# VH-VL binders against Diadenylate cyclase (dacZ): the designs that were tried, part 18

Target 1, 269 residues: Diadenylate cyclase (dacZ), of Haloferax volcanii (d4gzm5)
Amino acid sequence: MAALSELLGDLVADVDGLFLFTPSSSHYEQFAETDVPTVVIAPENTVEAETFVELPLQFQNVKDRIRFGVEGAMEQSIVEAGDTIACNVGTFGGDPDSLVRVRVEENMRSGIYDLFANSRADPGVIRDVFEVAIELGKKGQKGEPVGALFIVGDAGKVMNKSRPLSYNPFEKSHVYVGDPIVNVMLKEFSRLDGAFVISDSGKIVSAYRYLEPSAEGVDIPKGLGARHMAGGAITRDTNATAIVLSESDGLVRAFKGGKMILEIDPEAY
Below, E stands for the ipSAE of ESMFold2; O stands for the ipSAE of OpenDDE; V2 stands for 0.75 times the mean of E and O plus 0.25 times the DockQ between their complexes.

## First folded at step 6 (VH-VL; framework fv_satralizumab)

Design U17 (from U16 with heavy chain Q65K; at its last look DockQ between E and O 0.28; V2 from the best seeds 0.00; counts 0 for: pae E 4.6 > 2)
Fold by ESMFold2, look of step 6:
Structure U17 (fold): chain C 269 residues (1-269), chain A 121 residues (1-121), chain B 107 residues (1-107)
Amino acid sequence: as target 1 above (269 residues)
Amino acid sequence: QVQLQESGPGLVKPSETLSLTCAVSGYSISSGYYWSWVRQPPGEGLEWIGFIYHSGRTYYNPSLKGRVTISRDNSKNTLYLQMNSLRAEDTAVYYCAREYSESWPYYFDYWGEGTLVTVSS
Amino acid sequence: DIQMTQSPSSLSASVGDSVTITCQASQDIDNYLNWYQQKPGKAPELLIYDASNLETGVPSRFSGSGSGTDFTFTISSLEAEDAATYYCQQYDNLPLTFGQGTKVEIE
């Protein structure tokens, strides 16, 4: 049918690039001869593409994979705002089976790629802490709104730049975020003040750490509370990522380099 | 035992492109670690050029003004360095090296013997 | 970029002397600092990692200490084979950077 063919042609017309998500070698070879610049987005560059963007996490959501890959390409100056790209992604596993036309916009440069790809902490550790914070934001503690402050990575510096509020219950333990039992413990302890300090590998180094709030040199929206200012300030002064759950609005925010990078509504997640 | 060996031209002219090869044996460059290039001008210190991670991700020292590309050929277990727009100050011994790592670039545990590249008219 | 400043740039000492080299980082790098020895005509070799830990097989006369911004490397009893250039290197953040080196000569 001519109408269907015309519609598909419009989807790929005049693209500035072709993004292949996790292609097999056979699939990549089919497009390597095209006139359109081709970019491979995958956990590993197994096809040895000339242009490659690492996908450091396995995203279940196709939209998130595309957005992450596009931001990664922008960070590497492979594409610019205003470019139109065709994203070839897999919807049902295996080789890419779908095409999505994406117009690259400057607001896609959120910093989220660097948060996961270029941080000292393992991307999986950052994700696991986000999941704890999001789950806590959805359900609260016994149905009550709660706040929490998680400092992920660069734990040695973070410990040196903080003070204990109470005895550290994790001092001699060897437990890691991502363990379901540990995640339950983190949620139960989040009612108490102070920060959790988590290592690059996900070890729970400490709880109940006091971090000095500061807005100086921190790019933070006005009206956010002490946890946000403490998180922002510590990421200004260290290589850590701060993940903050707000008691008042229930949103989860991430800070890196003294800047707010990400804001998630747990109810929409 | 992991071994690295650089090869390439010893003398090149300004404005030309340098192409260096690093043959790796004893470990697959796609199986782990960071694989880096480091240079040392004669009588001077060490300057890190960049890496290619075992995944294929690259990172370059911003000081090199986008003049460098690090690539690889997994089937030949070989790393490459390309440096464009050569200048006299690019005269150096060029090393390839492996960075030990479990999560983040750490220390250089294996080095090549180095290859001297002289940039002169 | 994190700048690493070594002192002194060079020194001469006799066999049996104790020598000390310092390295200062332009910002807090915790203990994310390594020390290398480079003998003439050879690639650098790791001696000390994480500021104070001796690499396997490194003689006990070598030691390191410090955290934050100030680091110290010591050879407690200099041997003739220790004539080399010594470098500190941080791995706190990218780009990885080295100190400018300290040349140790034997008198």
Scores: ipSAE 0.286, ipTM 0.712, lowest interface PAE 4.6, mean pLDDT 85
Fold by OpenDDE, look of step 6:
Structure U17 (fold): chain C 269 residues (1-269), chain A 121 residues (1-121), chain B 107 residues (1-107)
Amino acid sequence: as target 1 above (269 residues)
Amino acid sequence: QVQLQESGPGLVKPSETLSLTCAVSGYSISSGYYWSWVRQPPGEGLEWIGFIYHSGRTYYNPSLKGRVTISRDNSKNTLYLQMNSLRAEDTAVYYCAREYSESWPYYFDYWGEGTLVTVSS
Amino acid sequence: DIQMTQSPSSLSASVGDSVTITCQASQDIDNYLNWYQQKPGKAPELLIYDASNLETGVPSRFSGSGSGTDFTFTISSLEAEDAATYYCQQYDNLPLTFGQGTKVEIE
């Protein structure tokens, strides 16, 4: 018992906070009043915690879950770089069964939290679109690399700042991203020029949209093509998130507020 | 027909926590839309408090950030509002409302009747 | 936050009169504006959406116009039942914000 206590003692020694990931009410009550500030990180604040960080996505990887939650806490100024926290997480489902000591670093501010948690669109929709883009990046279409542009959220405004290049195959349809059949459709239509417009809730509003925002003031890395510029520009002028698959380099990028927020290699994902 | 019905304590003391419920019928809160709380002090205008999306995502008015929690129980088709550290200025009629967000434009299409909350010693 | 300023704060008019209310946004909100009617003791009801579109079931005497920062709400021929407070509301950006309201009284 002494050895186990020492092990646990080392993990919680001199921590600046306790992070409870998706605790039950009983679990939260048990640890709500500790010697350090307690933070609940969960999809919803069902335990009526005083300090709460939203976890809008499900993470299978515990490390990713912790990083996402920590970044959220940083954004809310709950913790800062240099702090040490104890994270109580569930690794095998159910109640938290693991304790992880984490030192908060500045580089944990990746922008991913903001991308999902502060988007107009549902975070799940953004995730689903990313998955489509990533899969498309890995496999291409009929073995050939393809580029694609997805504009997610604030669809009305996006539509007002764009024009049709051709007939909208999704006109009068009520289909949503994340549906396996719809995802196949998106991949098939990825060969088409223009952007996909997706609503906050994931409804495919349109394909073949030409975005017409001004390129002035867009902050995108040099060397990126027209899709990236369009995605960056539209996110400057709207509350949408742009997800771009590059035909040339095969990378998936996300834009928000006129800036590139994320870059992913589908092969490494 | 979609119906919303707020319920609450009516009277709350300063510094205490407000808990409100909104029972929704005619539509599943997990199926779509943004479900919002709006309040109106007596004789004053409307203030948007925040919303919960059908997925559980929440957004709060920055003016109230840190004091407000919106949650839901899908099995009961019920919304909840919690507000901490109440002050006299939090005295208001509190409304739950559905925000139509499946297609543009967005607007509040259904409202509850509202419930008065008075903050007083 | 986007501030919405309504004018006037209150007005009195007779049945049959034309009534005009204005709403000004602190920034360009395109046509992302709704108008609501609220009667005493009741929740607001949507009258106009997207600045100029009449909600289903709303009488044609109600109308809205404008884009950008300046918006107008009009009752062409006032009826006794129109006594209420009217609010504009923007949905261009979060947080959602309302005008301070215009109380319309019938003489």
Scores: ipSAE 0.212, ipTM 0.695, lowest interface PAE 3.1, mean pLDDT 91
ESMFold2 (binder alone), look of step 6: mean pLDDT 93; pTM 0.942

Design U18 (from U17 with heavy chain R57Y; at its last look DockQ between E and O 0.01; V2 from the best seeds 0.00; counts 0 for: pae E 16.2 > 2, placed apart)
Fold by OpenDDE, look of step 6:
Structure U18 (fold): chain C 269 residues (1-269), chain A 121 residues (1-121), chain B 107 residues (1-107)
Amino acid sequence: as target 1 above (269 residues)
Amino acid sequence: QVQLQESGPGLVKPSETLSLTCAVSGYSISSGYYWSWVRQPPGEGLEWIGFIYHSGYTYYNPSLKGRVTISRDNSKNTLYLQMNSLRAEDTAVYYCAREYSESWPYYFDYWGEGTLVTVSS
Amino acid sequence: DIQMTQSPSSLSASVGDSVTITCQASQDIDNYLNWYQQKPGKAPELLIYDASNLETGVPSRFSGSGSGTDFTFTISSLEAEDAATYYCQQYDNLPLTFGQGTKVEIE
């Protein structure tokens, strides 16, 4: 008993906060009044927590779930780099059954949280498109690297700020990203010029779209090509998220609010 | 015809949690559109609270973020609003509304009659 | 957030008069603006969408114009039933925001 207590003691020693991941009401009530600030991280605030961080996606990997939640907390200035937190998480489903000690680091602010949070589009749709871009970045098409531009969310406005370059292969279709067959289609059409427009719910609205927003005031790193500029610009003028796969360097980038918020190497993902 | 009807407790004490329901008829909430909550303090303007998309995705006004949860029951075709840690300034008429946003332009085309919530000790 | 500022806050006019309300956005919102009418004890009702389009069933005496940051709502010939508070609302960016409202009273 002494040994177990010591083990737990080491995990919670000198922590700056307690993070409860998807707790039941009874569990939250039990640990709501601790010596440290308690933060609930969940899809919804069903336990009426005072401090809450939204978890808009389901994570099977506990490490990823924790990192995502921590980043969300950082974005809300609940924690900062240098803080130590105790994370109470469910590893095998149900009530939290694990305790993880985490030292918050600046590099945990990756941009991933922003990609999925505070977006008009369904976070699941953003995820699905992002995964398509990552896969496309890894494999290319027929062994050749490809570039692609995906505009996700606020599709009506995006369509009004764009024009067709050619026939829309998705015209009169009702297909959604995330479907394995649709994903194959997206990869095949990635060789086409222009942007894909995807609705908030993941419907493929159009391919071959030329985006016509002004590039003025867009904050994009130097050296990036026209796809990046277009993606950045359209996100400045809409509530859409842009996901860009670069043909030249093979990296996947995301834009929101006219700014690059994420850069990922598909090979490292 | 699409109809929305809000219901709530009428009176809530400070620091308590508000729970509202919005019964929707004439259209399935899982079929499309954004479903929003909007509130209006007595004699004041309108404040958008947030929405739930037909997919279940939610977005909240940053001014209220952390205190608000919007949910739904598709089987009942009902929307829910939960707001924690109520204050006197949360006293308002609360509306549920459908936002026409499947195609541009976007606007609120159907509103409930609203339900008054008074926060008082 | 995008702030919407209406002018005036209130006005009084007679039946048959022309009434003009203005709405100014804190940033360029193109034509992504709606106008609503709210009568006492009732929910808002859409009158104008996309700055200048009249909603179906709305009388032609109501109109809207403008783009960018400055918008105008006009009632060409005021009727007694038009006594209400009018709101502009932007949908350019989240969060959605409303003007503070203009109360129109009939003399």
Scores: ipSAE 0.019, ipTM 0.569, lowest interface PAE 5.3, mean pLDDT 90
Fold by ESMFold2, look of step 6:
Structure U18 (fold): chain C 269 residues (1-269), chain A 121 residues (1-121), chain B 107 residues (1-107)
Amino acid sequence: as target 1 above (269 residues)
Amino acid sequence: QVQLQESGPGLVKPSETLSLTCAVSGYSISSGYYWSWVRQPPGEGLEWIGFIYHSGYTYYNPSLKGRVTISRDNSKNTLYLQMNSLRAEDTAVYYCAREYSESWPYYFDYWGEGTLVTVSS
Amino acid sequence: DIQMTQSPSSLSASVGDSVTITCQASQDIDNYLNWYQQKPGKAPELLIYDASNLETGVPSRFSGSGSGTDFTFTISSLEAEDAATYYCQQYDNLPLTFGQGTKVEIE
């Protein structure tokens, strides 16, 4: 009687790699005897796989899980453009139950993995702010292009290194990014200059913060404006992530440690 | 030596559109700094209109937002100001100027000679 | 917007006099303030940056001081060529704003 792991191994033997998304130890062991290079993609390396890609968020959409896992593997040089991989994912809950074959292409590198990986702030908070910036870049505010500056994480230090432009409408509030009502408030307030400051856990700490711009010790591509300079500088001096929407070119950029780590067209996302 | 020179019509009718040019020599407008327009009504003080950053990013004085566009042509090393819906109070000397900066608009280190624009009424 | 208020609006003084112009910001702008001189028919020229720093080539009789909301510009020994209008300008926040100017006349 042939073992299921042996039959599944034969089905994927002609690929350049096998990606197992959040497998149980039992499931992982079923592929331990195959010759196919195997990569585990999960929040933690609980199965002690030799090749592992961290998945910093729990994605509900299977397509998003695969995309993130492939980008992470490309970033770690586990796969190359032109490779064909088999992605073993769970579609109904439980152990992986589906197989998706993917050809890796160079244009799959977007920088999105770097945005969410290894951030001080909760990755879900980064995602929620990023999604607000993307939606604002696609649609603007009431059909008009807008700019925005969101500083996420390390809020205490960010507040100490910034100045108010106006009274803080959130000073006595206990509201969090990700709430649909709060997200629409963020979009409405983005029409005014100044930065939003958001805590590691997603609390809206302040709006209308002036951040001092600086090019000193900031690795920013030439040609970026004052909002980007302010975001870059604050991430040099704190552990925050800056997410910047440009009014002029409509691109969303992110900065960590005084360095731009992502530049993305909202329409292409 | 950096030089800026404004040009355009001296007389414009109310409700029309003002179009000014600023020829820059001695420095490439795409290589650095903020490039700004400032105006001064006769016998009065200075009002900042806005800038275009060397990257192309623009910012306008909120008091003029919706009426003003600042643009450029890097191959001609030229700045442009367009102002719509002109009124009598838009009569002024218009200057283009370079804002010295490392990371933020700072001070105006080079100015054009200015061009008087009169809005008839 | 940060409003910049200069005082006096105009003054007349004799050669050799010391003159003082004040500039008050509507909010704390630290030392992010510049002073310009504008002679009739000409564009403004920078004299002082960051409240107190003299620009290259500017005579030492010009000086500035202050921080926060209150700033002072002084000409220690007025010369005939100092007849001009003087402006303060803040750069702490956008939009950039100027004081309304102080006209200095020589008697």
Scores: ipSAE 0.000, ipTM 0.384, lowest interface PAE 16.2, mean pLDDT 82
ESMFold2 (binder alone), look of step 6: mean pLDDT 93; pTM 0.941

Design U19 (from U17 with heavy chain R57S; at its last look DockQ between E and O 0.17; V2 from the best seeds 0.00; counts 0 for: pae E 12.2 > 2, placed apart)
Fold by OpenDDE, look of step 6:
Structure U19 (fold): chain C 269 residues (1-269), chain A 121 residues (1-121), chain B 107 residues (1-107)
Amino acid sequence: as target 1 above (269 residues)
Amino acid sequence: QVQLQESGPGLVKPSETLSLTCAVSGYSISSGYYWSWVRQPPGEGLEWIGFIYHSGSTYYNPSLKGRVTISRDNSKNTLYLQMNSLRAEDTAVYYCAREYSESWPYYFDYWGEGTLVTVSS
Amino acid sequence: DIQMTQSPSSLSASVGDSVTITCQASQDIDNYLNWYQQKPGKAPELLIYDASNLETGVPSRFSGSGSGTDFTFTISSLEAEDAATYYCQQYDNLPLTFGQGTKVEIE
């Protein structure tokens, strides 16, 4: 009969690192000096860990939380594909109550971490917009594929680098993305030309915006349309994040700093 | 009218943790805007500490090296600042402020009166 | 981080004088600049936003100009009540940063 200790031993055998998810100070101190590098993954580094990965979003799903943290660690070159890590997480709230062994794979680098990390806008807002785009990509609008362009964050500057194509339906409205009713509105207005401009905090500032930045110097893959170019260009000149749903291929893409950082198939999401 | 009121211990020992509260009235902290903490050492300039979004997400000044936690209680309409491992140089008047960032322009439109925190043995 | 440098650090002037304060950003911040007035023992108060817009209720003797890296704050006719420290603040990039302040004294 295998001892319970053997079960735990198998989980931590030959790991290359220990990831502590949102540990208390006492918990971190207890495991800070292990035989392997210890990484703290949390919203903030309250335990003053030597190695830290920011977790800017709240995840109810432990698997998603781990995946996000691992990707963050990859982006910081803390771990690489082929490494094996032990993840200590809280599954049922409170103190860590679970240990998960994970082998890092290259495909865990999806670009999602970059989408949310180091953004001017609220990561939750980016998430909400992204989810709207994904849903729109899956279902379309009234059974037809639609394209959409969302510019999230740095709204003032974005507005200054754009012009209205028509009346702004949100001009006198104080509505925020993430609200179910507002999300329906966004989907309905997705048939309009131009871009949606969303503030850092998620307020819908405008629809029907024509973005006017130059496309010069934008690093966008060939074959992508005007929405992608506009999204790429505006993110080059602002601190905004662009989320683009393609009408032609149905994919959702994100741009930051004038570059495409993420490509997702809504059907696979 | 929006009002902010800071409260704290006044005196904290080195290496201890600072806990401040900011009671907000006249506006729900969960309804919008950014809610910031700013500090000012005696006779010196202003340093932005960080803010919490109306959604609850936070951003901190990198200069504070992860020593800061900003949180909130929506039911109490109250903001909190926690700062670990205090040093003498953390002696300052601490302000909570609302940052208008829903649309252009962005600025601090409401401030508390501030609360002095002295770090001394 | 974006550094904001104010000039001068302090000045003394008489009632009725015109006073000018400058703020220089370490990089182009467009018009993402605010000016605040802080009196002793009080919190800062917004005077100018977006480099040149006067906040509601602020006297017209206060003004701001500039874009990019160089900004100017002016009090056209100084009053006794204007004795305070003035700060510029950028919001182009996080972290938010302030100038070191300019103390205005009345002779």
Scores: ipSAE 0.072, ipTM 0.651, lowest interface PAE 4.1, mean pLDDT 90
Fold by ESMFold2, look of step 6:
Structure U19 (fold): chain C 269 residues (1-269), chain A 121 residues (1-121), chain B 107 residues (1-107)
Amino acid sequence: as target 1 above (269 residues)
Amino acid sequence: QVQLQESGPGLVKPSETLSLTCAVSGYSISSGYYWSWVRQPPGEGLEWIGFIYHSGSTYYNPSLKGRVTISRDNSKNTLYLQMNSLRAEDTAVYYCAREYSESWPYYFDYWGEGTLVTVSS
Amino acid sequence: DIQMTQSPSSLSASVGDSVTITCQASQDIDNYLNWYQQKPGKAPELLIYDASNLETGVPSRFSGSGSGTDFTFTISSLEAEDAATYYCQQYDNLPLTFGQGTKVEIE
């Protein structure tokens, strides 16, 4: 019978902040009298919270949502290492239904938040490209493992720093990643060498772009091939994000600033 | 026609907090674009302060980070700038402006009239 | 941060003259550069985007060129109404930065 805000207040009396993940307006309003600093973590600030951290991607894994939210808060100086935060997060969808206490640690500053929230490309575009790469990694092409290289954002510079390998089937088109028909086209064209170039807003600018592989000034794990070196190099030289599907291990990796930022197992996504 | 109009105090004391309001008409600030604050000390050039994106995400010039908050009220179609710990160097005309683009800050296509803020003892 | 350096700081010219203003970026910004005009007591107004593209409604006497680090803005036949301060602005990376301005005066 007690209000949720009263129960949460008792459970979190000794924390430095309360993080509400994707709350409804009514859920957020229940904390109007709470003395604990409250932060909203969500894809958009629909509740118009005074303190807000964008959650750039909706993750099924609660741990990933919490980690990205905490990292974003650290970047905005809302919390610091050593703080204890109560994270109110939803495990069944809808309003937050679970509480996780988290001690903020410096190793949570991974740089991955900046990949999505502070990237040149729209976070939804990055997500849509990741989804294409993940699906391709799970299914391959006609059941066979496939590699792919997607360069997302800063398309003008990327096009200027690359050369065509073949005719660009998208040269006169105005199509965007995220459209199921376009995603099928991307998967079909991934059979050939070269990179896809995708604009900040998700427009497919080109396929079959040659990007010169380079290990110089690129922080890349040992044993990764030319596609990874090309992706790393272009992100060293532009503000783009590279998303690379490895044929050999089936993992999807992201690069920014010449460094590997993210590594995703398609089967665990 | 998009119109922006700043308002706020003309005179503020050092170490205090500046609060400015920008009323927007002709376009919903939650529907698109970047919404920015830019300042110009008298007789000097322009300095970008930061933006609030239509989604509610914010970014602040690193030279001012820690002192500045940009916020909004969508129901009033209004932007706000708060700047704490004011110094004499913060004396400037403050503009709100819209940045044309849906994917990356680009150019400023609509500006307010500007409001002069003087920081003095 | 990308520093934008304009030259000259000011100039004075007669109606009908051709004037040029340069803008130099501290690093390669391709064509990610805009030019604004600001008249006294007014907010800046966009004249040229992407280094060379004239904004709708801007007189054809205004032009821009350049790429990389070196950019030029030209008024081909100066008119009295062109007395203003002109700014370049890069958008290649955050924070957005402006040149320090060039004041154009008509004698």
Scores: ipSAE 0.000, ipTM 0.498, lowest interface PAE 12.2, mean pLDDT 83
ESMFold2 (binder alone), look of step 6: mean pLDDT 93; pTM 0.941

